VHH binders against Shikimate dehydrogenase (NADP(+)) (aroE). Designs and how they scored, part 4

Target 1, 275 residues: Shikimate dehydrogenase (NADP(+)) (aroE), of Thermodesulfovibrio yellowstonii (b5yj55)
Amino acid sequence: MITGKTKIIGIFGDPIEHTLSPLIHNEAFSYLGLDYCYVAFNVKKDKLKEAVEAIRALNIRGVNITVPHKETVIQYIDELSDEVKNIGAVNTILNNEGILKGFNTDVNGFILSLKDEGISMKNKNFLILGAGGAAKAIVYGILKEGGKVYIYNRTPSNALAIKEKFKKFGFIEIVEMDKSVTEKIDVIVNATSLGLKKDDPMPLNPELIKPEHVYCDIVYPETPLMREAERIGCKVVGGIGMLLWQAAFAFKIWTEVEAPIEIMKKTLNKLLTKD
Below, E stands for the ipSAE of ESMFold2; O stands for the ipSAE of OpenDDE; V2 stands for 0.75 times the mean of E and O plus 0.25 times the DockQ between their complexes.

## First folded at step 1 (VHH)

Design c08 (framework vhh_7uia_1)
Fold by ESMFold2-Fast, scan of step 1:
Structure c08 (fold): chain B 275 residues (1-275), chain A 121 residues (1-121)
Amino acid sequence: as target 1 above (275 residues)
Amino acid sequence: QLQLVETGGGLVKPGGSLRLSCVVSGFTFSSYAMAWVRQAPGKELEWVSSISSSGSYTYYEDSVKGRFTISTDNAKNTLYLQMSSLKPEDTAVYYCATLEYYGSGSWFDPWGQGTQVTVSS
């Protein structure tokens, strides 16, 4: 039951109607008996400043931030976590008595998606495909956990920008896409969306993947390369885990209560008809 | 190759109907949520409609609700957009796109050449 005492949490993005976050969080609130409601708000680029001020004006407990606002929102926030300062993107805002603090739970979402599957990062070699916003969060997370990063991007200048930004946190090297690129790699991570041109069906030639590799993809529900990695015999970690764990961390930031992970998993699996 | 081919656009009078088709090749159609997005001249790309990979869940932009219907035919690897009660404001190039999610949100990327829809008298 939504009443005058219910606390509001939201998500700002454009487009927003297809987001899964309201269903995940509302089921969690219901399960734990928390008097919160999570709602989606379509916020156009020219209305972001007003939307952020509405967090204070309406006493909204906090919001998620998604495309296209993750970078532009930073200028309207009072305090930033260390990961936000280092990555340059926010996905979660907490309203603490009118002081807005920005977080990036995509970092922890990626880290825990691997740890939940029994995959450690310390001293492991990661091949990161892509150099966009998700790649920044992923690279930062891997380096902070003591992993080593090898990065490839079709536009080399974007990979160089990531190397220059994050080399102070650990080992990062730019690689060329050749027949040996995966030979010293433990974990392959597709950090590209399928926003690559239609002429490029996979971010990596499947012939470079061996059963001993772990294949990770930030995309969900499923990509052609995830399916090929499964066929080859790899342990595959899809983007559903990252979605789950970033939501769990945001839940904890807003409510100060541990997220009901199994309930969130069941909700996601039901929505996407995947186990 | 990963390929999306949109067809079915054309010139139509206000109040008319068109059915757009997107033939998908190079990947397993039923593994992806799909979307229709459009771009009017000089405007930004606008999301129109989405359908889940199972085909069970559909979503629509408010301006097209009740007028447009999204559907899939898995046997033909084809995505459809049935458009009725067309308005001049619906004039745009329509693209078929894979609806992708990662992190805290969902994104879509147009991969096809698009098909032009023009609504005028």
Scores: ipSAE 0.012, ipTM 0.203, lowest interface PAE 9.0, mean pLDDT 83

Design c09 (framework vhh_7uia_1; at its last look DockQ between E and O 0.48; V2 from the best seeds 0.00; counts 0 for: pae E 11.7 > 2)
Fold by OpenDDE, look of step 3:
Structure c09 (fold): chain B 275 residues (1-275), chain A 121 residues (1-121)
Amino acid sequence: as target 1 above (275 residues)
Amino acid sequence: QLQLVETGGGLVKPGGSLRLSCVVSGFTFSSYEMAWVRQAPGKELEWVSSISGSGGSTYYEDSVKGRFTISTDNAKNTLYLQMSSLKPEDTAVYYCARGKYYYGSGRFDYWGQGTQVTVSS
């Protein structure tokens, strides 16, 4: 029940109607008996500053940030975590008595999504497809965990930008897309948005995937390439794990309570199986 | 059935311009990469340019950057390649192609018949 004591947590994005975050977090709050309410706000680019100011004005406890605001919101945040400073994107804001703190839980979300599946990153070779925001978080996470990154993007300059930004954290190289690109790779990661739409092309030619590869996708619940990877015999890690864990970390930041992971998993599975 | 039909090729002098067209039927390219690929005599297929089916992103081979412009007319379901400052090394059969895969070899699954472009003095 919503009362005058209920603390508000939100998400800023545009568009935002499709987000599962309210359902996941509210179920978790309910399960634990925490007096929070998670709501979605559609925030246009030209209203982002005002929206952030509203966090303070309304004493909103925290806010998730999603596309297109993850980078632009930084200028309005008082304190930034190391992750945010390094990757240049915020997905979680904590309002601590008017001081806004910015975090990025996508990094640890991805790390734990692999760990949860028994996959370590240390000393493994990763092929990263894409050079967008998700790729930055993933690349940073891999490097911090002691993995090696081979990155490919259709626009080489974008891949180069990522290399230059993150080379100080570990081994990262730009690769050419040829038949040999996956020969030394342990884990393939789709860090693009391909797979969100039914008619999206596959990010990678499945012929380049071998049974010994682990295939990771940030898109959920399933993609054509995931299915192909499974058919080939790969260990597959879908985007659900990253979604789950990034939420769990945000949850803890706001509430200082460990997220009920099993409940969140159950909720997420129910939501995604309906479609 | 899917069909891609190229037109606009021809003979042009160095420094000249040509505009290639590719009319697509049997599908919409909004979710696909559309590309121009060329093959010169005795050479392998060479990727020239791509455009997102959504029309938002364009990509070019280094050798054609600044000279070629890829575009689409969704209303006409047509892909274009405006070529300027043409060079003899641009001589090739130019193909319109649909991308099946975003990355990797064999990334194109449907092709047109091609149109001949010849740059010669």
Scores: ipSAE 0.108, ipTM 0.455, lowest interface PAE 1.9, mean pLDDT 92
Fold by ESMFold2-Fast, scan of step 1:
Structure c09 (fold): chain B 275 residues (1-275), chain A 121 residues (1-121)
Amino acid sequence: as target 1 above (275 residues)
Amino acid sequence: QLQLVETGGGLVKPGGSLRLSCVVSGFTFSSYEMAWVRQAPGKELEWVSSISGSGGSTYYEDSVKGRFTISTDNAKNTLYLQMSSLKPEDTAVYYCARGKYYYGSGRFDYWGQGTQVTVSS
């Protein structure tokens, strides 16, 4: 039951219509008897500033930030967590009496999504496809855990910017895409939004993937390249785990209550069987 | 529904210039790597140049580097190849092609009809 007393949590992104976050959080609120409601807002790039000001104006408790706003939003936020200062991307905002504080729960969300699947990161070679907000969080998380990063991005200056920013935290190298690029790689990570739209191209030629690789994708529920990796015989880690764990940390930030992980998992399982 | 339509081919003298255009429809242009591939008479297909969907990265075959420039106009869904200092060896049918993989090398899934470029006196 939504009333005049209900606290609002939102998510800002474009596109936003297929986000699973409202269903996960609203079931968790219902289960715990918390008077919160989570809603999705499609926010175009030219309206981000106004959307952030609306957090204060409407007394919204907090919001998630997703593509394409994770980096651009920083300029509109009052205080930043240490992770945000290090990576330069926000996925979670808390409104504390008009003071907006930015967090990034994708870092630990990614780390726990791999650990939950039994994948160690220390001294493993990761190929990261992409250089956006999610890629920065993922790179930072891997380096923090002692992993080695090889990064490729279609815009070489973006890959160089990430390397210069994160080289102080560990091993990071820029690679060119050729037929041998994956030979030394243990884990391939798609950190782009490729696969969200039906007619998106696959991020990588499946011929570069071998059964020995772990294939990881931040996109959910399933992409064509995830299906190809499964066919090849890889262990595949989809974006659902990262979605779950980043949501659990964001839930705690807004509510100050531990997230009901098992309820969130059950909700995701039901959603994955409907479409 | 999915189409790549090329224009701009023709006959030019050595040292001349020509601009090829490829208008695409039926897919999200900015999400795909786009390329120009040519076929000289009696030869295999030869990759000439590629541009990333964002327009941020361009790549060229060594023999055309410094003479050809690939570019896009995302608002018009149009791929261009500006050719300068043309040589008889550049004589070929030029094809506009869509990259099959976003980060993959050398694989294409859709092609234009081709436009003839002839460099002779």
Scores: ipSAE 0.029, ipTM 0.467, lowest interface PAE 4.6, mean pLDDT 87
Fold by ESMFold2, look of step 3:
Structure c09 (fold): chain B 275 residues (1-275), chain A 121 residues (1-121)
Amino acid sequence: as target 1 above (275 residues)
Amino acid sequence: QLQLVETGGGLVKPGGSLRLSCVVSGFTFSSYEMAWVRQAPGKELEWVSSISGSGGSTYYEDSVKGRFTISTDNAKNTLYLQMSSLKPEDTAVYYCARGKYYYGSGRFDYWGQGTQVTVSS
């Protein structure tokens, strides 16, 4: 039940109608008896400043930030975590008595999604496809965990920018896309949105994938390339784990209570396998 | 339906120039890697050049680098290959092709009918 005492959490994005976050978080709040309500807000780019100012004005406890605002929102935030400073993207804002603090839970979300599947990152060679916001969080997380990054992007200057930004945290090299690109790779990561839309091309030729590889994809619940990797015999990690764990970390930031991970997981699985 | 139509081939003397065009329909042009691939008489297909859908990254086979320029006009859904300093070795049927894999694909899922380029004195 919503009352005058209920604390509000939001999510800002455009488009936002398909987000699963409200159901996941509201089920978690209800399960724990926390008097919170999570609401989606479709926020156009030219309205972002006003939306962020409303967090203070309405005493909203916090918000998630998704596409297309993760980078541009930073200019309106008072304090940034070290991860945000290093990555340049925010997915979580906490309103602490009018002081807005920005976080990025995608980093730890990715790390735990792999650890939960028994995959360690230390001394492993990762091929990262993409150089956008998700790729930055993934690259940063891998390097901080002692993994080695080989990055490819269609626009080479974007890959170079990531290399220069993150090389102080560990090994990162730019690769060319050719038939040998996967020869020394332990884990292949699709850090793009390819596979989300019907008729998207596959991000990598399946002939380059071998049973020894681990294939990771940020897209959920599945993509054509995930199905091919499974057919080949790879261990496959889809994007559901990253979604779950980033939500759990954000939940803890807002509520200071550990997220009920099993409830959130059950809710997410039900939503993604209903049809 | 997907359609790729090449034009602009013909007979030229060595050292001459041609511009090939490929008009595409039925898909989002900017979402795919596009390529020119050629086949000389009696030979296997040979990749010539590729361009990212954004137009930001171009790639060339060594023998054409510096002589050929791949480009796109998104408003016209058209892929181009500007060829200069043509050699007899460039004689081939030139095909416009769409990449099956968004990143670095060596494979193509849709092809045009091809346009003949003949370089001869």
Scores: ipSAE 0.000, ipTM 0.270, lowest interface PAE 11.7, mean pLDDT 87
ESMFold2 (binder alone), look of step 3: mean pLDDT 82; pTM 0.840

Design c10 (framework vhh_7uia_1)
Fold by ESMFold2-Fast, scan of step 1:
Structure c10 (fold): chain B 275 residues (1-275), chain A 118 residues (1-118)
Amino acid sequence: as target 1 above (275 residues)
Amino acid sequence: QLQLVETGGGLVKPGGSLRLSCVVSGFTFSSYWMAWVRQAPGKELEWVSSISSSGGSTYYEDSVKGRFTISTDNAKNTLYLQMSSLKPEDTAVYYCAKGGSYWYFDLWGQGTQVTVSS
């Protein structure tokens, strides 16, 4: 039952209507008997400052931040975790008595999503497609685990910015999208939002994917390129694992209670196998 | 073009055993997590068991641990579920699935009916 005592947690993004986060978190709250409610808010780019101020004004316990706000939100937050200072992107905000603290749970979410599937990152070559907020968290996580990053972005200056920012943490090189770009790659990661909309172009030509590659996508539940990678015979890691693990870490930040992982998994299975 | 075909279901008495088989085609079997998922009449889908692409890791729902065993035969492109000490509560349509993890599955077979009744 939602009452005047219920604590509110939200998510700010655009688009937001298809997010699975409210269903995962609300089922977890219900299972553990926690008096919280998770709500999605569509927040346009020009309203982000007002939305962040509303966290204090409405006494919201905390929020997730998703595309396109993960980088731009930082200027409106009082305190940043060390990971956020290194990455420059936030996906989780905690309101502690009017003091907003920013975190990035995508880093460990990505790391655990691959480890949970038995994929080692140390000394492996990763091709990262994209240079947004999710890409920064993913790049940092891979470098932290001893992996090597090759990055491509449609806008080369954005890829260069990531290289300059993260080169102190490990091996990172910018690549051109050519016929041989995947030849030295072990893991291909789509860190763009391509595949989220029906008419999106594929982030990579499927002809560049071979059965020996692991294909990873941050988009969920499934993208056209994920289907092609599966057809080719790749091991495929979808965005669902990253969604699960980043949510589990955010849950702990807001509630100070360990997330019920099995309940969150069960909820995701019900939602994704029905459609 | 990707297909999963389940067989081996049937009527069995409580305490009995059944072996379910799932033959897969159209993909490299050992590249994917494989799972068994069931749906009892009027209930939601329930994950039962998963096996890693290497076959080295297996996971089970708590209610079936010690009673069910998941395994693969890569040469036959076949996934198995050996069920023992069956209970009326195990009555369900059992589906074979492939997926990106031990708990997430995005391709389902036609299903095979298991009925545990006296």
Scores: ipSAE 0.000, ipTM 0.240, lowest interface PAE 14.5, mean pLDDT 85

Design c11 (framework vhh_7uia_1)
Fold by ESMFold2-Fast, scan of step 1:
Structure c11 (fold): chain B 275 residues (1-275), chain A 122 residues (1-122)
Amino acid sequence: as target 1 above (275 residues)
Amino acid sequence: QLQLVETGGGLVKPGGSLRLSCVVSGFTFSSYAMAWVRQAPGKELEWVSSITSSGGRTYYEDSVKGRFTISTDNAKNTLYLQMSSLKPEDTAVYYCAAGEWYDDRSYYFDYWGQGTQVTVSS
């Protein structure tokens, strides 16, 4: 029941109408008896500044930020977490008495999605495919956990930019896509959106994957390369875990209460099966 | 649906300049990472330059650094490539490309224009 006492949490993006975040968070609020309501707002790029000021003006508790705003929004935020300063992207804003603080929960979302599956990162070799916003959060998380990063991107300058940005945090090398690229790798991570569309090229030749590899993909519910990795006999970690855990961390930032993971997971699984 | 139309190609002499334009229609233009990719006769596609959806970061292939400038005009839904100090080796069909989701698809582009021919010769 939404009343005059209900606190509002939102998500800013464009397009936004198909976001799963409102249902995941609203079911969690309902389950815990928390008087919050999560709503989606379509925010055009030329309206982002006004939308951010509306967080203060309307006393909105906080918002998620999604494409295309994750980088641009930084200039309108008062305080930034260390991961935001290092990555250059925000996915979560907290309004604490008019002071807006930006966070990136994708970092912890990735880390915990692997830990939840029993995968350690310290001294492990990761092959990261991609150099976008998700790749930056993932690379930062791996380096902070003591993992080693090998990065491939079709546009070499994007991989170089990530290496230069993050080399101070740990081991990072750019690799070429050749027949031996996966031989020293423990974990392969697709940090691209490849696999969402039928005609997408595969981010990696499946012949380079061995049963001993762990295969991770940020895409959900399933990609062609995830199916091939399963066929080969790999441990596979899909993007649903990262989506779940980034939401759980954002929930805790806004509410100061631990997210009901099992309820969020059940809600997300129902949505992905139905749609 | 995203549609891209390139214009501005043509014949120029070595040392000359051209501005390529790519008009985008569909969703909010600035939601997409944008790139210029070229193909010289008998060669593979070569990435030339990219610009982030925020316009805050630009990237260039080493052979064009200092000579080419990528930019956007969000009010006109247009991507530009300002090309200066052109060389015969820059002769190619230039394609405008856009990624559907910037953060997750920075290096692979879903949408491509039909290309515009640039010829550098005396």
Scores: ipSAE 0.000, ipTM 0.134, lowest interface PAE 15.1, mean pLDDT 82

Design c12 (framework vhh_7uia_1)
Fold by ESMFold2-Fast, scan of step 1:
Structure c12 (fold): chain B 275 residues (1-275), chain A 122 residues (1-122)
Amino acid sequence: as target 1 above (275 residues)
Amino acid sequence: QLQLVETGGGLVKPGGSLRLSCVVSGFTFSKYAMAWVRQAPGKELEWVSSISGSGGSTYYEDSVKGRFTISTDNAKNTLYLQMSSLKPEDTAVYYCARDFEWDSGTYGMDVWGQGTQVTVSS
């Protein structure tokens, strides 16, 4: 039940109507008996400044920020975490008595998704497919954990931009897609949207995948390449884990209480099995 | 909601020309870099060309430089690939794509088109 004492958490994005965040977070609040309510707000690009100021005006506890606002919102925030300063994108804002603090929980979400599966990053070689916003958060996370990054993107200039931005944090090299590209790789990460549609080309030739590789994909629930990697004998980490762990970190930032991951997983699985 | 639709492919003779179109809906592409990628029979995916969201910067794979031109029409939310001096080795399914941003807490967003077949024969 929503009352005058309920704390509000939101998400700002455009489009927003298909977001699963309200369902995941509200079930978690209900399960733990926390008096919070998570709501979605469609915020157009020309209204972002007003929406951010409304966080203070309406005493909203905090918000998630999603496409297309993650970069643009930074200028309206008072304090930024180190991840935000280095990546240039915010996905979570906390309102602490009128002081807005920005975070990027995609970094921690990726790191803990792998750690929860027993995958260590220190001194491991990662092949990152893609050079968009997801790739930036993933690359930063890997480098901060002492991993080594090899990046491939179909648009080489985008990969170069990431290398120049993050080379100060650790080992990062641009690679070409050739027969040996995976030879020294421990973990392959698809940070592209390939595999979401039935007729999508695979982001990587399966012939380049060996049983010793770990295969990670930001796409969910399952892609053809994830299925192929599993058949080859790889450990596979899907995008659902990353989605859930980024939500769990945001939950902790707003509530200062550990998120009930299993309840969040059950909620998401129920939604996905209906589709 | 978010959709990319490629058209303009077909059968053409060597030396001919085709213009591919990609109509986007659900987003304003002046904020996103757009790309054309292709997959030839029996080969891996190959990047062809990219254009910045503003349309001010263009990039091309070496084998298509001087023959292909990427452009946008922001008023129509449409990405184009003008192909000239086509060669048999240009035969492929051509896809348009947006730079992917992982959307925290949103079910995966579809940002790749279905593709359009280009066949250069004889």
Scores: ipSAE 0.006, ipTM 0.192, lowest interface PAE 10.2, mean pLDDT 82

Design c13 (framework vhh_7uia_1)
Fold by ESMFold2-Fast, scan of step 1:
Structure c13 (fold): chain B 275 residues (1-275), chain A 119 residues (1-119)
Amino acid sequence: as target 1 above (275 residues)
Amino acid sequence: QLQLVETGGGLVKPGGSLRLSCVVSGFTFSSYDMAWVRQAPGKELEWVSSISSSGSRTYYEDSVKGRFTISTDNAKNTLYLQMSSLKPEDTAVYYCAKSGTRIEVYDYWGQGTQVTVSS
């Protein structure tokens, strides 16, 4: 029940209609008895400055930022976390008494999704498939934790851009997709959107996967390559963990209360089983 | 394997028209929401337009609405952006982007195609 006392959390993006965030967060608020409401706002690029100022004007507790605003929003924020300064993207804003602070919870979401499964990153070799926005956050997170990055992308110039940006933080090397590419790898991470649709090609030839590998996928709920990796005998980590933990970190930033991960996961699974 | 190839860019005068194409290979095109995004020199990526996987819903950034039309040809695995009444502000590299069911994430690939609007 929404009252005059309810605190507002939002998400700014365009388009915004397909966001799962309101349902996930509102169910969590309801479960914990927190008087918050999460609302989606379609914000056009030429209205972003006004939307950010509305956070102060309307006393909104905080917002998620999604496409296409994650980079542009930085100029309107008072304080930035270190991961934001290094990646150049914000997905979470906290309003602390009119002072706006920007965070990127995708970094810690990825890190904790692996740590929660008992996977250490220090001195481990990661093969990253993809060079988009998700790959940036993942690469930064791995390097920050002392992991080594090998990156493959269909368009090599996109992988090179990531290497040049992040080489100062640790070991990163561009690889070609050949028969031996996985021989020195400990963890394979699909950071592409391949596997979201039934007929997608596999992001990696399954013959390159061995039982000693850990296979991670940002795609959820389950991809054909995840099933094949599991059949081969790999430890498999799906994308639902990263999605849930980035939401959990944002939840904690706004509410100062631990997120109910199991309730968030149950809500997400219900949404993803509907065609 | 996955590939998106953007073509159709070039030099045009203000008020001119141009049609961009994105040929998709390595996945089932009609299963994805698709988008055009652009980046002007020294600026951030800007979302331009999206089309639903069914082709029945289209969305536009306000500055291009009424001037640009997004469409698909599923038989040719091709995404189009028909641009009319072009302005100098439309000068940018245009990228074809693939979207999934999670709107917070979109991917783009390729070198893009350069559109320059000048006299």
Scores: ipSAE 0.000, ipTM 0.125, lowest interface PAE 17.1, mean pLDDT 82

Design d01 (framework vhh_7xy4_2)
Fold by ESMFold2-Fast, scan of step 1:
Structure d01 (fold): chain B 275 residues (1-275), chain A 121 residues (1-121)
Amino acid sequence: as target 1 above (275 residues)
Amino acid sequence: QLQLVESGGGLVQPGGSLRLSCAASGFTFSSYAMAWVRQPHGKGLEYIATISGSGGSTYYSDSVKGRFTISRDNAKNTLYLQMNSLKPEDTAMYYCAKDLEWYSGDYFDYKGQGTQVTVSS
């Protein structure tokens, strides 16, 4: 029941129509009896400043920030977490009495998505495909956990930017895509958007994947390369885990209550079942 | 407010030279890698060169290696691109860019308004 006392949480992005975040969060609020409502807002690039000011004006409790606003939103936020300062991207804003605080829950979302699957990061070699906002959060998380990063991007300047930004946190090296690039790798991570569109090329030649590799993809629910990695015999970790755990951390930031992760998992499984 | 302002473009003959400049403001310039990218009329963005925040590392696309030099002056918050041995295929709008952001649906975190380079006899 939505009343005049219900606190509003939102998500800003463009496009936003297919986001699963409202379904996950609203079920969690209902389960715990929390008087919150999560709603999606399509926010065009030229309206981001006004949308952020509306958080204060409408007394919205907080918002998620997604594509294409994660970097540009930083200039409109009052206080930033250490993760945001180090990554340069925000996915979660808390409105604390008119003071906007920015967080990046994708870092811990990625870390826990792997830990939940029994995958350790310390001293493991990760091949990161991509150099965008998701790649920044993933690279930072791996380095923070003591992992080693090998990064590839078709545009080498994007990989260089990430190396320069994160080299102070640990081992990071730029690699060329050759026939041996995966031989020293423990975990392959697709941090690109490749696989979201039907006609996208694969982010990696499947011939470079061996059964001993763990294959991780931030895209969900399933990509062609995830299916090939499974056929090859790899342990496959999809983007659903990262989606769930980043949502759980954001939930706690807004509500100060631990997220009901099992309820969130069950809700998402129901939504993704029976196609 | 973050701002990048490119200058130095113009009409030049094949084999000629130009130096592009980018004046940066609204952020800690020395803390960020910077790039030059270009867009020929009716085509997509093409990266040209990147320089680390300190200036200690540079990278170039194969199409410009040996002809173009990227540099920066952190005391002046200015990025440069020295363009030598210009070819007709170098004709494009040239943009200064702060941190490229491919996954976000944009190719760059932020780019300026650009400066036009035309190589023609």
Scores: ipSAE 0.000, ipTM 0.142, lowest interface PAE 15.6, mean pLDDT 84

